# Designs tried in a protein design chat: VH-VL binders against Small ribosomal subunit protein uS13 (rpsM). Part 20

Target 1, 118 residues: Small ribosomal subunit protein uS13 (rpsM), of Carsonella ruddii (q05fk2)
Amino acid sequence: MNINICGVLISKKKNIVFGLTKIYGIGYSMSLKICSKIENFKNKKFKDLTNEEKAKIENFINKINVENNLKTIIKENFKKKLNLNSYKSLRHKKKLPCRGQRTKTNAKTRKKMNHEII
Key: E = the ipSAE of ESMFold2; O = the ipSAE of OpenDDE; V2 = 0.75 times the mean of E and O plus 0.25 times the DockQ between their complexes.

## First folded at step 6 (VH-VL; framework fv_oberotatug)

Design n6 (from m3 with heavy chain I104S L105S T106L; at its last look DockQ between E and O 0.03; V2 from the best seeds 0.00; counts 0 for: pae E 8.1 > 2, placed apart)
Fold by ESMFold2, look of step 6:
Structure n6 (fold): chain C 118 residues (1-118), chain A 126 residues (1-126), chain B 107 residues (1-107)
Amino acid sequence: as target 1 above (118 residues)
Amino acid sequence: EVQLVESGGGLVKPGGSLRLSCAASGFTFSDAWMSWVRQAPGKGLEWVGRIKSETDGGTTYYAAPVQGRFTISRDDSKNTLYLQMNSLKTEDTAVYYCTTGYDSSLGYYEDYFDYWGQGTLVTVSS
Amino acid sequence: DVQMTQSPSSLSASVGDRVTITCRASQSINSYLSWYQQRPGKAPNLLIYAASDLQSGVPSRFSGSGSGTDFTLTISTLQPEDFATYYCQQSYDYPWTFGQGTKVEIK
């Protein structure tokens, strides 16, 4: 059976740290940070998550997407010399849902480590 | 800016008690898991224990040398972490740091310590 | 409990030297290892997490490697501000434990 995490279907049999790496832009190190506030997370599979723990994970993913989108806009504007006040206008109105953007500005991962968790 | 400020250190005789405080600011303290780490003069770092956030159950875990003698507590209305130290021994002499893990995107987590206070010295002698 | 053993306990180095510090765990801790720097009279600060990931704001001359039981912190080109004591710390199982420290001295 599968679980839906921010629009991605993941097998309930998978360890939560490894399973989150199936989401674009989330590598092992980022998945570890997301899961690390969940008690006994190293031994948990998605089938073992409570609804509260699932919500925590989705909230963390949403926070990452909001920060990464803002950082990308700031970096692009600095390099392009801000010709119009697009940075200020865009910043004040930004909200991103869980199905939001995935970017490569998340940390790169050692894919090899995820195999040992399963 | 995250800030942690310890206080309450001092000189105490073996068998005595002290209570340390850690004032926190710049983050949502009530969401955080908090730890104490100590360092004997001229020695290395030693993890003392931690307390979870209230929403995660508020439970504590202690390193073996302090189990049964030390109690970690928190007051979320004052953004303050406490360490009650009873039955103090000379080997408890150390600088005591409060610590927490925090990521601006992920919130709080326990697996490493981004933020440290300046420490407060506890001397157990005489 | 997981025991962490650092090597060497101290070393002398000059500005510009390559410095390598080793940390060994008494059991596999996968990549649940962090490195801290402590300058004299100051609190520690985080350098490396997840064995090899550089903390934000830490200079790229610092790097970490290893998994399982054997880990290494490398400073590629030592700078004057790098004279400090370095600690590894495992976060695989409670209690969290630190290595005994490695003091990097000028000479």
Scores: ipSAE 0.029, ipTM 0.657, lowest interface PAE 8.1, mean pLDDT 81
Fold by OpenDDE, look of step 6:
Structure n6 (fold): chain C 118 residues (1-118), chain A 126 residues (1-126), chain B 107 residues (1-107)
Amino acid sequence: as target 1 above (118 residues)
Amino acid sequence: EVQLVESGGGLVKPGGSLRLSCAASGFTFSDAWMSWVRQAPGKGLEWVGRIKSETDGGTTYYAAPVQGRFTISRDDSKNTLYLQMNSLKTEDTAVYYCTTGYDSSLGYYEDYFDYWGQGTLVTVSS
Amino acid sequence: DVQMTQSPSSLSASVGDRVTITCRASQSINSYLSWYQQRPGKAPNLLIYAASDLQSGVPSRFSGSGSGTDFTLTISTLQPEDFATYYCQQSYDYPWTFGQGTKVEIK
């Protein structure tokens, strides 16, 4: 069975620290911070969470940008970057590698990609 | 349709024991968290306890007045919830309701009680 | 334990009246608050969950509001079938607790 944490379904059988990393924008370090106020959080699974503990987790997450909000922010930032006409922006617009990689014989993958969030 | 049917109520003397049963149907019982709520005659509602699903550890929680005397258990193969009541007191006299709730964020998780049985009366009297 | 205090304990009203019932928690329970209606001789029925979400099948004249410690159940236009006892219940922390109830009687 799954639990819904701020719109993300996570298996209740998962450790809360690792499970929270399923949320885009929450890594291991952030997850530890979120769970630090929960008793025995390192060994606790979602199935063992109380409503209070769940609320604490959600309250924290609601204060940060995660999932679609974060994706939108990143996308917007990327768009802004493309408008700066920097070297990297030009390379992105041309669908070329941005870090000095050889393009004569390589970069097939990059050349196939559209303007993606890197 | 979700159905909860309590049974096992009756008259018992103080210090006696009684086991209530709740037959569940219309939903995946094994996934559901279940609770007991009681109501003394002419009084308000009182939460008695709850039990998690076995997959969620089968953990039980009890109200202080029944802690150590009452035991909630379940038999998923029979879709049945139990309340074993020992060392009964006169103040345990009440209609006992079997309840469950579904939270879309948690699954068959009791955050609220949207399904109730008809209740079974337990009378503890000398 | 979280204490739930309802106000008033009883009230008299007429059909068509606006009725407001308050539930106060001794500590913050976020939105883990439900409202129930119980008619005489019947099991309780869920009206509101998560403080403000209307249970399926419940008339729209019922509404819930509040968060933290103060919650309100409102019946916009009282109907004959609404004369009953109402209970709030918190599920924020164990033990789960109910308010003492509010009896809505015919004036």
Scores: ipSAE 0.020, ipTM 0.662, lowest interface PAE 6.5, mean pLDDT 89
ESMFold2 (binder alone), look of step 6: mean pLDDT 90; pTM 0.930

Design n7 (from n1 with heavy chain D31E T59R; at its last look DockQ between E and O 0.03; V2 from the best seeds 0.00; counts 0 for: pae E 14.0 > 2, placed apart)
Fold by OpenDDE, look of step 6:
Structure n7 (fold): chain C 118 residues (1-118), chain A 126 residues (1-126), chain B 107 residues (1-107)
Amino acid sequence: as target 1 above (118 residues)
Amino acid sequence: EVQLVESGGGLVKPGGSLRLSCAASGFTFSEAWMSWVRQAPGKGLEWVGRIKSETDGGRTYYAAPVQGRFTISRDDSKNTLYLQMNSLKTEDTAVYYCTTGYDILTGYYEDYFQHWGQGTLVTVSS
Amino acid sequence: DVQMTQSPSSLSASVGDRVTITCRASQSINSYLSWYQQRPGKAPNLLIYAASTLQSGVPSRFSGSGSGTDFTLTISTLQPEDFATYYCQQSYDYPWTFGQGTKVEIK
C-alpha cells in the first residue's frame, strides 16, 4: 500500500525519513529537517502517519521546489547557461566533458549524452 | 461494518448542561480520531471539535463558538465518544453527529468524515 | 480561519442535467477538500475526498476537481436521488470548516 505525498507515491512500509527522499529535491538532510517536527520520526513509518502529520509534511514540501517544478527550474537554468557561450557551454553543446577530462580515448558516456545533463 | 450511534440529546434551558454519547463499533475505536459535527435546523453543517487517539496524545480541537464550553472526551474501554456541553446557548440547538475518518481497512487517519451517525437532536430553549 | 464559500446557494435542475457546484477557500488548502451529500432528514454522506477522489460506492457521475482555492463538484447526469444539499469541507487547518451548502432542487 502506498501513500501519496505531494503527488509522489511512497510505500507505507517505508520509514518516513527514507521514504521522503523518493521525492525529487528532497535529500536525507531535508527529510530529517521535515521529520524533525514529527514525534518519534526516526522510527516512524508512513503507515503510522496521521493526517495531521501528513499535512505538516506536505505543507513544508509545498514551500520548496520539488519534482517537476524543480526539474523545470534546473532545465531553464541550464538553457540559460548554454546561451552564455562559455567554455562549459561550448563543451556541453559539443557533448564533451567540461572539466578538462581527456577526450581522445575516454568520455564515451558523455559523448553519447544529450547536451542537457539533467 | 462501522456503526456510530449518538445519544443523550434532548431539551435543555439556556445555561444548562448536557452530555452526548456516541457508541462506536465495527472498528478499533482506540486508534481512531473522532469528531463532532452539528447542524442547526434548516442550516448547514458546522464542525464542533475533534479528539485524537490516546496513543497520539489525546489532544482536542474545538470550533471557536464552543471553545471553553464544550469538552470532547473518550472512553476507549467502552468504545464511546462524549461531548460535554456546558453553558448552552440557543444557538447551540442542532442535530449533533458523531463522525470519524478512520479507515478500517488501512488503519489510516483520514482528513474527511467517512462515517457518520444518525445524529441526536439538542434543543436549547427557554 | 479558512472560510469556505459555495456557489450557488441553490439551483434548480432536471433529471439528466449536468450540475456544477463550486467551492472557494479564503486561502490555499491544497487538496484537503471533501464533498458531502445530505438528503433531507438524513446524515451527510461522503462523496469526494482529497478534492478529486471518489469515495467507494459513490456513482461515477460524481466528480471533483480543483486545488488551492477553487474547487468544483460535478454531477454529469443528475438522477432523482441526487436532489439534495451538498457541502464542501476543508481539513487543511483547524478549525475545520464547511461551505454554506448548495441545495439542488427539482426544476
Scores: ipSAE 0.013, ipTM 0.653, lowest interface PAE 7.9, mean pLDDT 89
Fold by ESMFold2, look of step 6:
Structure n7 (fold): chain C 118 residues (1-118), chain A 126 residues (1-126), chain B 107 residues (1-107)
Amino acid sequence: as target 1 above (118 residues)
Amino acid sequence: EVQLVESGGGLVKPGGSLRLSCAASGFTFSEAWMSWVRQAPGKGLEWVGRIKSETDGGRTYYAAPVQGRFTISRDDSKNTLYLQMNSLKTEDTAVYYCTTGYDILTGYYEDYFQHWGQGTLVTVSS
Amino acid sequence: DVQMTQSPSSLSASVGDRVTITCRASQSINSYLSWYQQRPGKAPNLLIYAASTLQSGVPSRFSGSGSGTDFTLTISTLQPEDFATYYCQQSYDYPWTFGQGTKVEIK
């Protein structure tokens, strides 16, 4: 019934392009870019994804999340103006993607907004 | 509110040319994929073709009966979709609808025709 | 190309009847199917997308079902404004194609 994409539950009946917009921080432009790695992506639903295709999607999303988290941490450190700064809270989390995602809020909002498109 | 208004229809002789326009408002036209659908008088609906947004490469697709004779184009600065029809035949006589599946709530396109203009009649006859 | 075949081509019905229209695709189109209503002299109006999802503002007496190759539009209790022509349309693969239409007429 549901598929877990980086910690967000999405209906398997959902089109992959529109379904990825349920993930916080992913608009349709970014979803299209992510899905461009998938053959015949426009006509695919999550139920039609192979395990390899799912992994490609998650890897792209993980890179985006890592870059966003790193960017936020770097901006906070520059804002504090610390010459000797600890990066202990810096997270290069290829293996712990989507930490800090607001999954249920995005899913409920997008579900109502999309009217269960595909 | 999405509005699509077609214009440029009229009477034309076989072999002639005509250009249709579709003025769009109420959405980000430059991000939308646009289509033309036609309906001969008293007949069913027929997809004519589609143009993707420029940000998605601007590629056009056409139904076989119009391939090589019709050209879909867009002017994002004027929010206008065009259909250039050349070498017109009597079987091209139809009401031509401008359509889009642009989802104003979620972004760029949908896989169905959510918005339709009221159509413009093209009559090809002697 | 994906051919869409509607059945019946026309039907006669009374107000209050349950009406069922079918649409068959020549190959699997998953759920990339939409239904349109066209009243005489008007532009088509989207009723259902993704095979079963009701478009905003469409009365709940309309429902869609099916996936793959066989799809159904149902009007549970026909109203006077429902006398129109109905079209299915696939958006699975180019060229996008419509069924030939089903005209619903008053008996």
Scores: ipSAE 0.005, ipTM 0.554, lowest interface PAE 14.0, mean pLDDT 79
ESMFold2 (binder alone), look of step 6: mean pLDDT 91; pTM 0.932

## First folded at step 7 (VH-VL; framework fv_oberotatug)

Design o1 (from n1 with heavy chain Y108W; at its last look DockQ between E and O 0.29; V2 from the best seeds 0.00; counts 0 for: pae E 10.2 > 2)
Fold by ESMFold2, look of step 7:
Structure o1 (fold): chain C 118 residues (1-118), chain A 126 residues (1-126), chain B 107 residues (1-107)
Amino acid sequence: as target 1 above (118 residues)
Amino acid sequence: EVQLVESGGGLVKPGGSLRLSCAASGFTFSDAWMSWVRQAPGKGLEWVGRIKSETDGGTTYYAAPVQGRFTISRDDSKNTLYLQMNSLKTEDTAVYYCTTGYDILTGWYEDYFQHWGQGTLVTVSS
Amino acid sequence: DVQMTQSPSSLSASVGDRVTITCRASQSINSYLSWYQQRPGKAPNLLIYAASTLQSGVPSRFSGSGSGTDFTLTISTLQPEDFATYYCQQSYDYPWTFGQGTKVEIK
């Protein structure tokens, strides 16, 4: 059987480090960073994940996606500033797309990063 | 900028005790796993142990030579890692480094040491 | 425990030389291998993780390769700041262990 991680179907028999690399934009080094929070992650397969561990993985993937989009926008604005010596472009930033927030599972202690201001 | 600053090293007699501190800044300390690594004079590196973040249960793991004698703890309100060293032996003489695998994108990872303090010397001699 | 053995224990080289250092694990550690540089009197610095991935800010003259039990660190054109001791470290299984080190000295 398969497991659904952030909309990607992955075989439950796969090691979690290598299996996460099937998600677009996640390479081996990024997968190591995501999985390092999980005890015995190096030999763990998706079939061995608890629901809490799955949610933790998905939350970190969502955080990485938001931060990468923010860093790209900031980098582009600094390039424009170096060329124009003007910060006018910052006030016209695009709203970043976001994966749906999981408020019902981690609501008391966790908030998703807000990129609207940038 | 990540900074780790060890303190509390010094001279101590065999059988004595000493507590090391590591002040951390420049990252979310409470999300990080932290490790101690030591280096005897003129020798190589030796991993001492680690403590997980609070969110991962805060559990510890120790290398065999220090098991039962050393205790790693953390105070997230002070961004400080501790190493309590009891029943010290002459072979515990070393520079002790505080280290972590902090990454700015994910905040941490477990198993390689991206950031190191300057070290603090512990000398155990009669 | 996983034993890590480095070869050679020391070597002499000149600026501009290609230097290779080998690290062997007593059992397969897949790619859970890091390389560190330590200059005299200084703390170690991470060079490479996951066997072959360069840490941010590390010069491209450093490279790592290998998987399983046999790993190499290569410095393609040795610079004056590269005279140091180099350590490999496995993170496959607890306790995490280091190789004994390789000292790179000036000829």
Scores: ipSAE 0.006, ipTM 0.637, lowest interface PAE 10.2, mean pLDDT 80
Fold by OpenDDE, look of step 7:
Structure o1 (fold): chain C 118 residues (1-118), chain A 126 residues (1-126), chain B 107 residues (1-107)
Amino acid sequence: as target 1 above (118 residues)
Amino acid sequence: EVQLVESGGGLVKPGGSLRLSCAASGFTFSDAWMSWVRQAPGKGLEWVGRIKSETDGGTTYYAAPVQGRFTISRDDSKNTLYLQMNSLKTEDTAVYYCTTGYDILTGWYEDYFQHWGQGTLVTVSS
Amino acid sequence: DVQMTQSPSSLSASVGDRVTITCRASQSINSYLSWYQQRPGKAPNLLIYAASTLQSGVPSRFSGSGSGTDFTLTISTLQPEDFATYYCQQSYDYPWTFGQGTKVEIK
């Protein structure tokens, strides 16, 4: 059984702190912050959340950029960067790795990817 | 700037009582969860207890060695945290630090101690 | 209670050295671990929280890793100001507990 948290389905069996990390843009640190005001949040599972607690979580998440919103922002920022004549930009335009990885025999995945990270 | 200033430390006999204060400034104290941590001379850090904000129920938590003897309280109107220490023992001798995991950027609480006072020394000796 | 055991209790190192401190929990604490630095006569300072997140303002030469029961604090290149005592702390369960500390001394 799943619970819907701001459009993301999470198993009710999961710990709330770790389960929230399923949401793109929420890592452990952020998840911990979100849950910090919830009683016994450290070992609490989604199945044990009250409606009030769920609302608190959602209210916080709604104030930050997550999921598609965050992806869009990142994508836009990436596009802006591609317009720069930086080494990284050039590598992306060429569909090559940008962190000094070997390209003679490796980087097959990168070479198949589009310029956009997302 | 977040500031925590402890006071009230001193010499007390075993079985005596002492109340420590921590004056807080530079943040919304009423929103912050506060903790006490102590350190015996030449020894390590020891968590003493924690108190939630009043809005979050004001719940307190204590370490076993001080449970039933120490009481943490707060006066939000004075931006002050308290540690009431009763039935003091020689092993309670330590520098007592006021600390908080309050995140001034988000207003949320952390389960780690970002801000510390300079501490106040409590000496329990006959 | 969750017991935290640091290793070593003390170590000697020179400026420029790589220093590694370990902290072991008596039970799994997931990633609810923080690292603190305490210089002589000073209050502790937060270095790492959530096992691996660097506190703002802390030099990047500090890093934390681990999850569950075993955690590590690493100083990639020891600086003169890094000679201090380091503590791990779990916040997984009450009562919160600290490790016994690791004193990093000059060789």
Scores: ipSAE 0.016, ipTM 0.643, lowest interface PAE 8.1, mean pLDDT 89
ESMFold2 (binder alone), look of step 7: mean pLDDT 92; pTM 0.943

Design o2 (from o1 with light chain N30D; at its last look DockQ between E and O 0.14; V2 from the best seeds 0.00; counts 0 for: pae E 12.9 > 2, placed apart)
Fold by OpenDDE, look of step 7:
Structure o2 (fold): chain C 118 residues (1-118), chain A 126 residues (1-126), chain B 107 residues (1-107)
Amino acid sequence: as target 1 above (118 residues)
Amino acid sequence: EVQLVESGGGLVKPGGSLRLSCAASGFTFSDAWMSWVRQAPGKGLEWVGRIKSETDGGTTYYAAPVQGRFTISRDDSKNTLYLQMNSLKTEDTAVYYCTTGYDILTGWYEDYFQHWGQGTLVTVSS
Amino acid sequence: DVQMTQSPSSLSASVGDRVTITCRASQSIDSYLSWYQQRPGKAPNLLIYAASTLQSGVPSRFSGSGSGTDFTLTISTLQPEDFATYYCQQSYDYPWTFGQGTKVEIK
């Protein structure tokens, strides 16, 4: 059984702190912040959330960039960066790794990727 | 700027009582969860207790050594946190710090201590 | 109660050294761990929270890692101002507890 949190389906069996990290843009630190006002939130599962608590979580999430919104922002930013004459930009344009990884025998995944991140 | 200023420390005999105060400024005190942490001379840090905001029920939590003897309270109208210490013991001798995990950017509070006062010394001695 | 054990209790190091401090919890605390620095005569300062998140304003030479029971604070290149006592703290369960501290002294 799943619960819908701001458009993302999360198992009700999951801990709320860890489960929220399923949402793109929410890491552990952010999840802790979101849940900090919830009673006994540390070991609480989604199945134990009240409607009020759920609303609190959603209200916070709605104030930050997550999921498609965040992906769009990142994509746009990435496009802007590609227009720069930087080493990283050049590597991306060439569909190569940008952190000094070996490319002769490796980087097959990177070479197949488009310029856009995500 | 967040400021926490402790007061009320001093010398007290075993079995005595003392009340510490922490004056808070630079943030919405009423929204903040507050904690006390103490440090005996030359020793490590010890969590004393925590109080939630009134809007979140004002619930308090205490460390075992002070449970039943110490009481944390707050006066939001005065932006002041209190620590009432009763039945004081020699082992309660320490610098007492007022602290909070209140995040002024988000208005949320964390389970770690971002802001600390300078502390007030409590000495329990016969 | 969750017991936090730091190691070592003290260490001597020189400026420029890599310093590693460990903290072990008596039970799993997931990532509910914070690290603090306390200079002599001063109040503690938050360094790391959520086991690995660097507090704003803290130099990048500080890093935290670990989850469950074993955690590590690392100072990549020790600076003169880093000679202090460091504490870990768990917030997984009440009562919140600190490690006994690790004093980093000048060699």
Scores: ipSAE 0.007, ipTM 0.629, lowest interface PAE 10.8, mean pLDDT 89
Fold by ESMFold2, look of step 7:
Structure o2 (fold): chain C 118 residues (1-118), chain A 126 residues (1-126), chain B 107 residues (1-107)
Amino acid sequence: as target 1 above (118 residues)
Amino acid sequence: EVQLVESGGGLVKPGGSLRLSCAASGFTFSDAWMSWVRQAPGKGLEWVGRIKSETDGGTTYYAAPVQGRFTISRDDSKNTLYLQMNSLKTEDTAVYYCTTGYDILTGWYEDYFQHWGQGTLVTVSS
Amino acid sequence: DVQMTQSPSSLSASVGDRVTITCRASQSIDSYLSWYQQRPGKAPNLLIYAASTLQSGVPSRFSGSGSGTDFTLTISTLQPEDFATYYCQQSYDYPWTFGQGTKVEIK
């Protein structure tokens, strides 16, 4: 018999720590972090979870994925900007597109995008 | 990127006390569970104990040989782990390692040790 | 306490050999088993966790297997830098315990 965890079917007889590693993007380290909020988690199998505990696991998976995605986005953006040769070049490029914008320019940018569909 | 640096080792007489420090950098120390592992000269590794992050309750667990004599503490404002060792015995002579299973991309883990300091030697001898 | 027994305590091998180290737990520890390498004069390094999962940055010549009580670390093609002592460690139940170590010497 199976249980559905965030869209993944996992055997109810499986230990929760190892069973969560079957979910894409969840390794052993992340599974331990998720499960640590469950009392006596190393002895628990999915069949032993209460509905409250299942909800906690699914909510924590969602929170971790959001935080992990943000960390990845920041790291990748930093790597991309380092590939632009120098710190000064990176600072200059960042200032041009963001700091050069004014309230009028922002309004014109929105209006121009709508009119440029043609 | 992750760095753990132990200090405070030295020569101490039996019955004496010593406090070890472990300076941490390159990760969110306040989220991590931290452990001490020791290695007597010419011997294997022995887990000493651990302290949880404050958000997970900040509690400690100690191996039986050091229970009641050693105290693990942390100062998250200084990113520093401590080991207070009292009533030292010659059997406590070892290199003491600061360790953690903290993963900077996904958070923390308690069951294995990804990061180790260089160790600091404690010698208990008369 | 869970006792971890490694075999052999030491071995000598040539570069290119396949090396196998075993670790036996005094009770079932499921897959809560990690392997560490300690080169002379250095701190230990994590090789494998959860019995068979290779730590990031560890060469693929290292592999782990087993579950329950019997575990194996394998080095498929021994390299000169693999001269070290290897430790298994269980994390099923407190206190965490290590095997006594296996010293691998290059002939």
Scores: ipSAE 0.000, ipTM 0.597, lowest interface PAE 12.9, mean pLDDT 79
ESMFold2 (binder alone), look of step 7: mean pLDDT 91; pTM 0.938

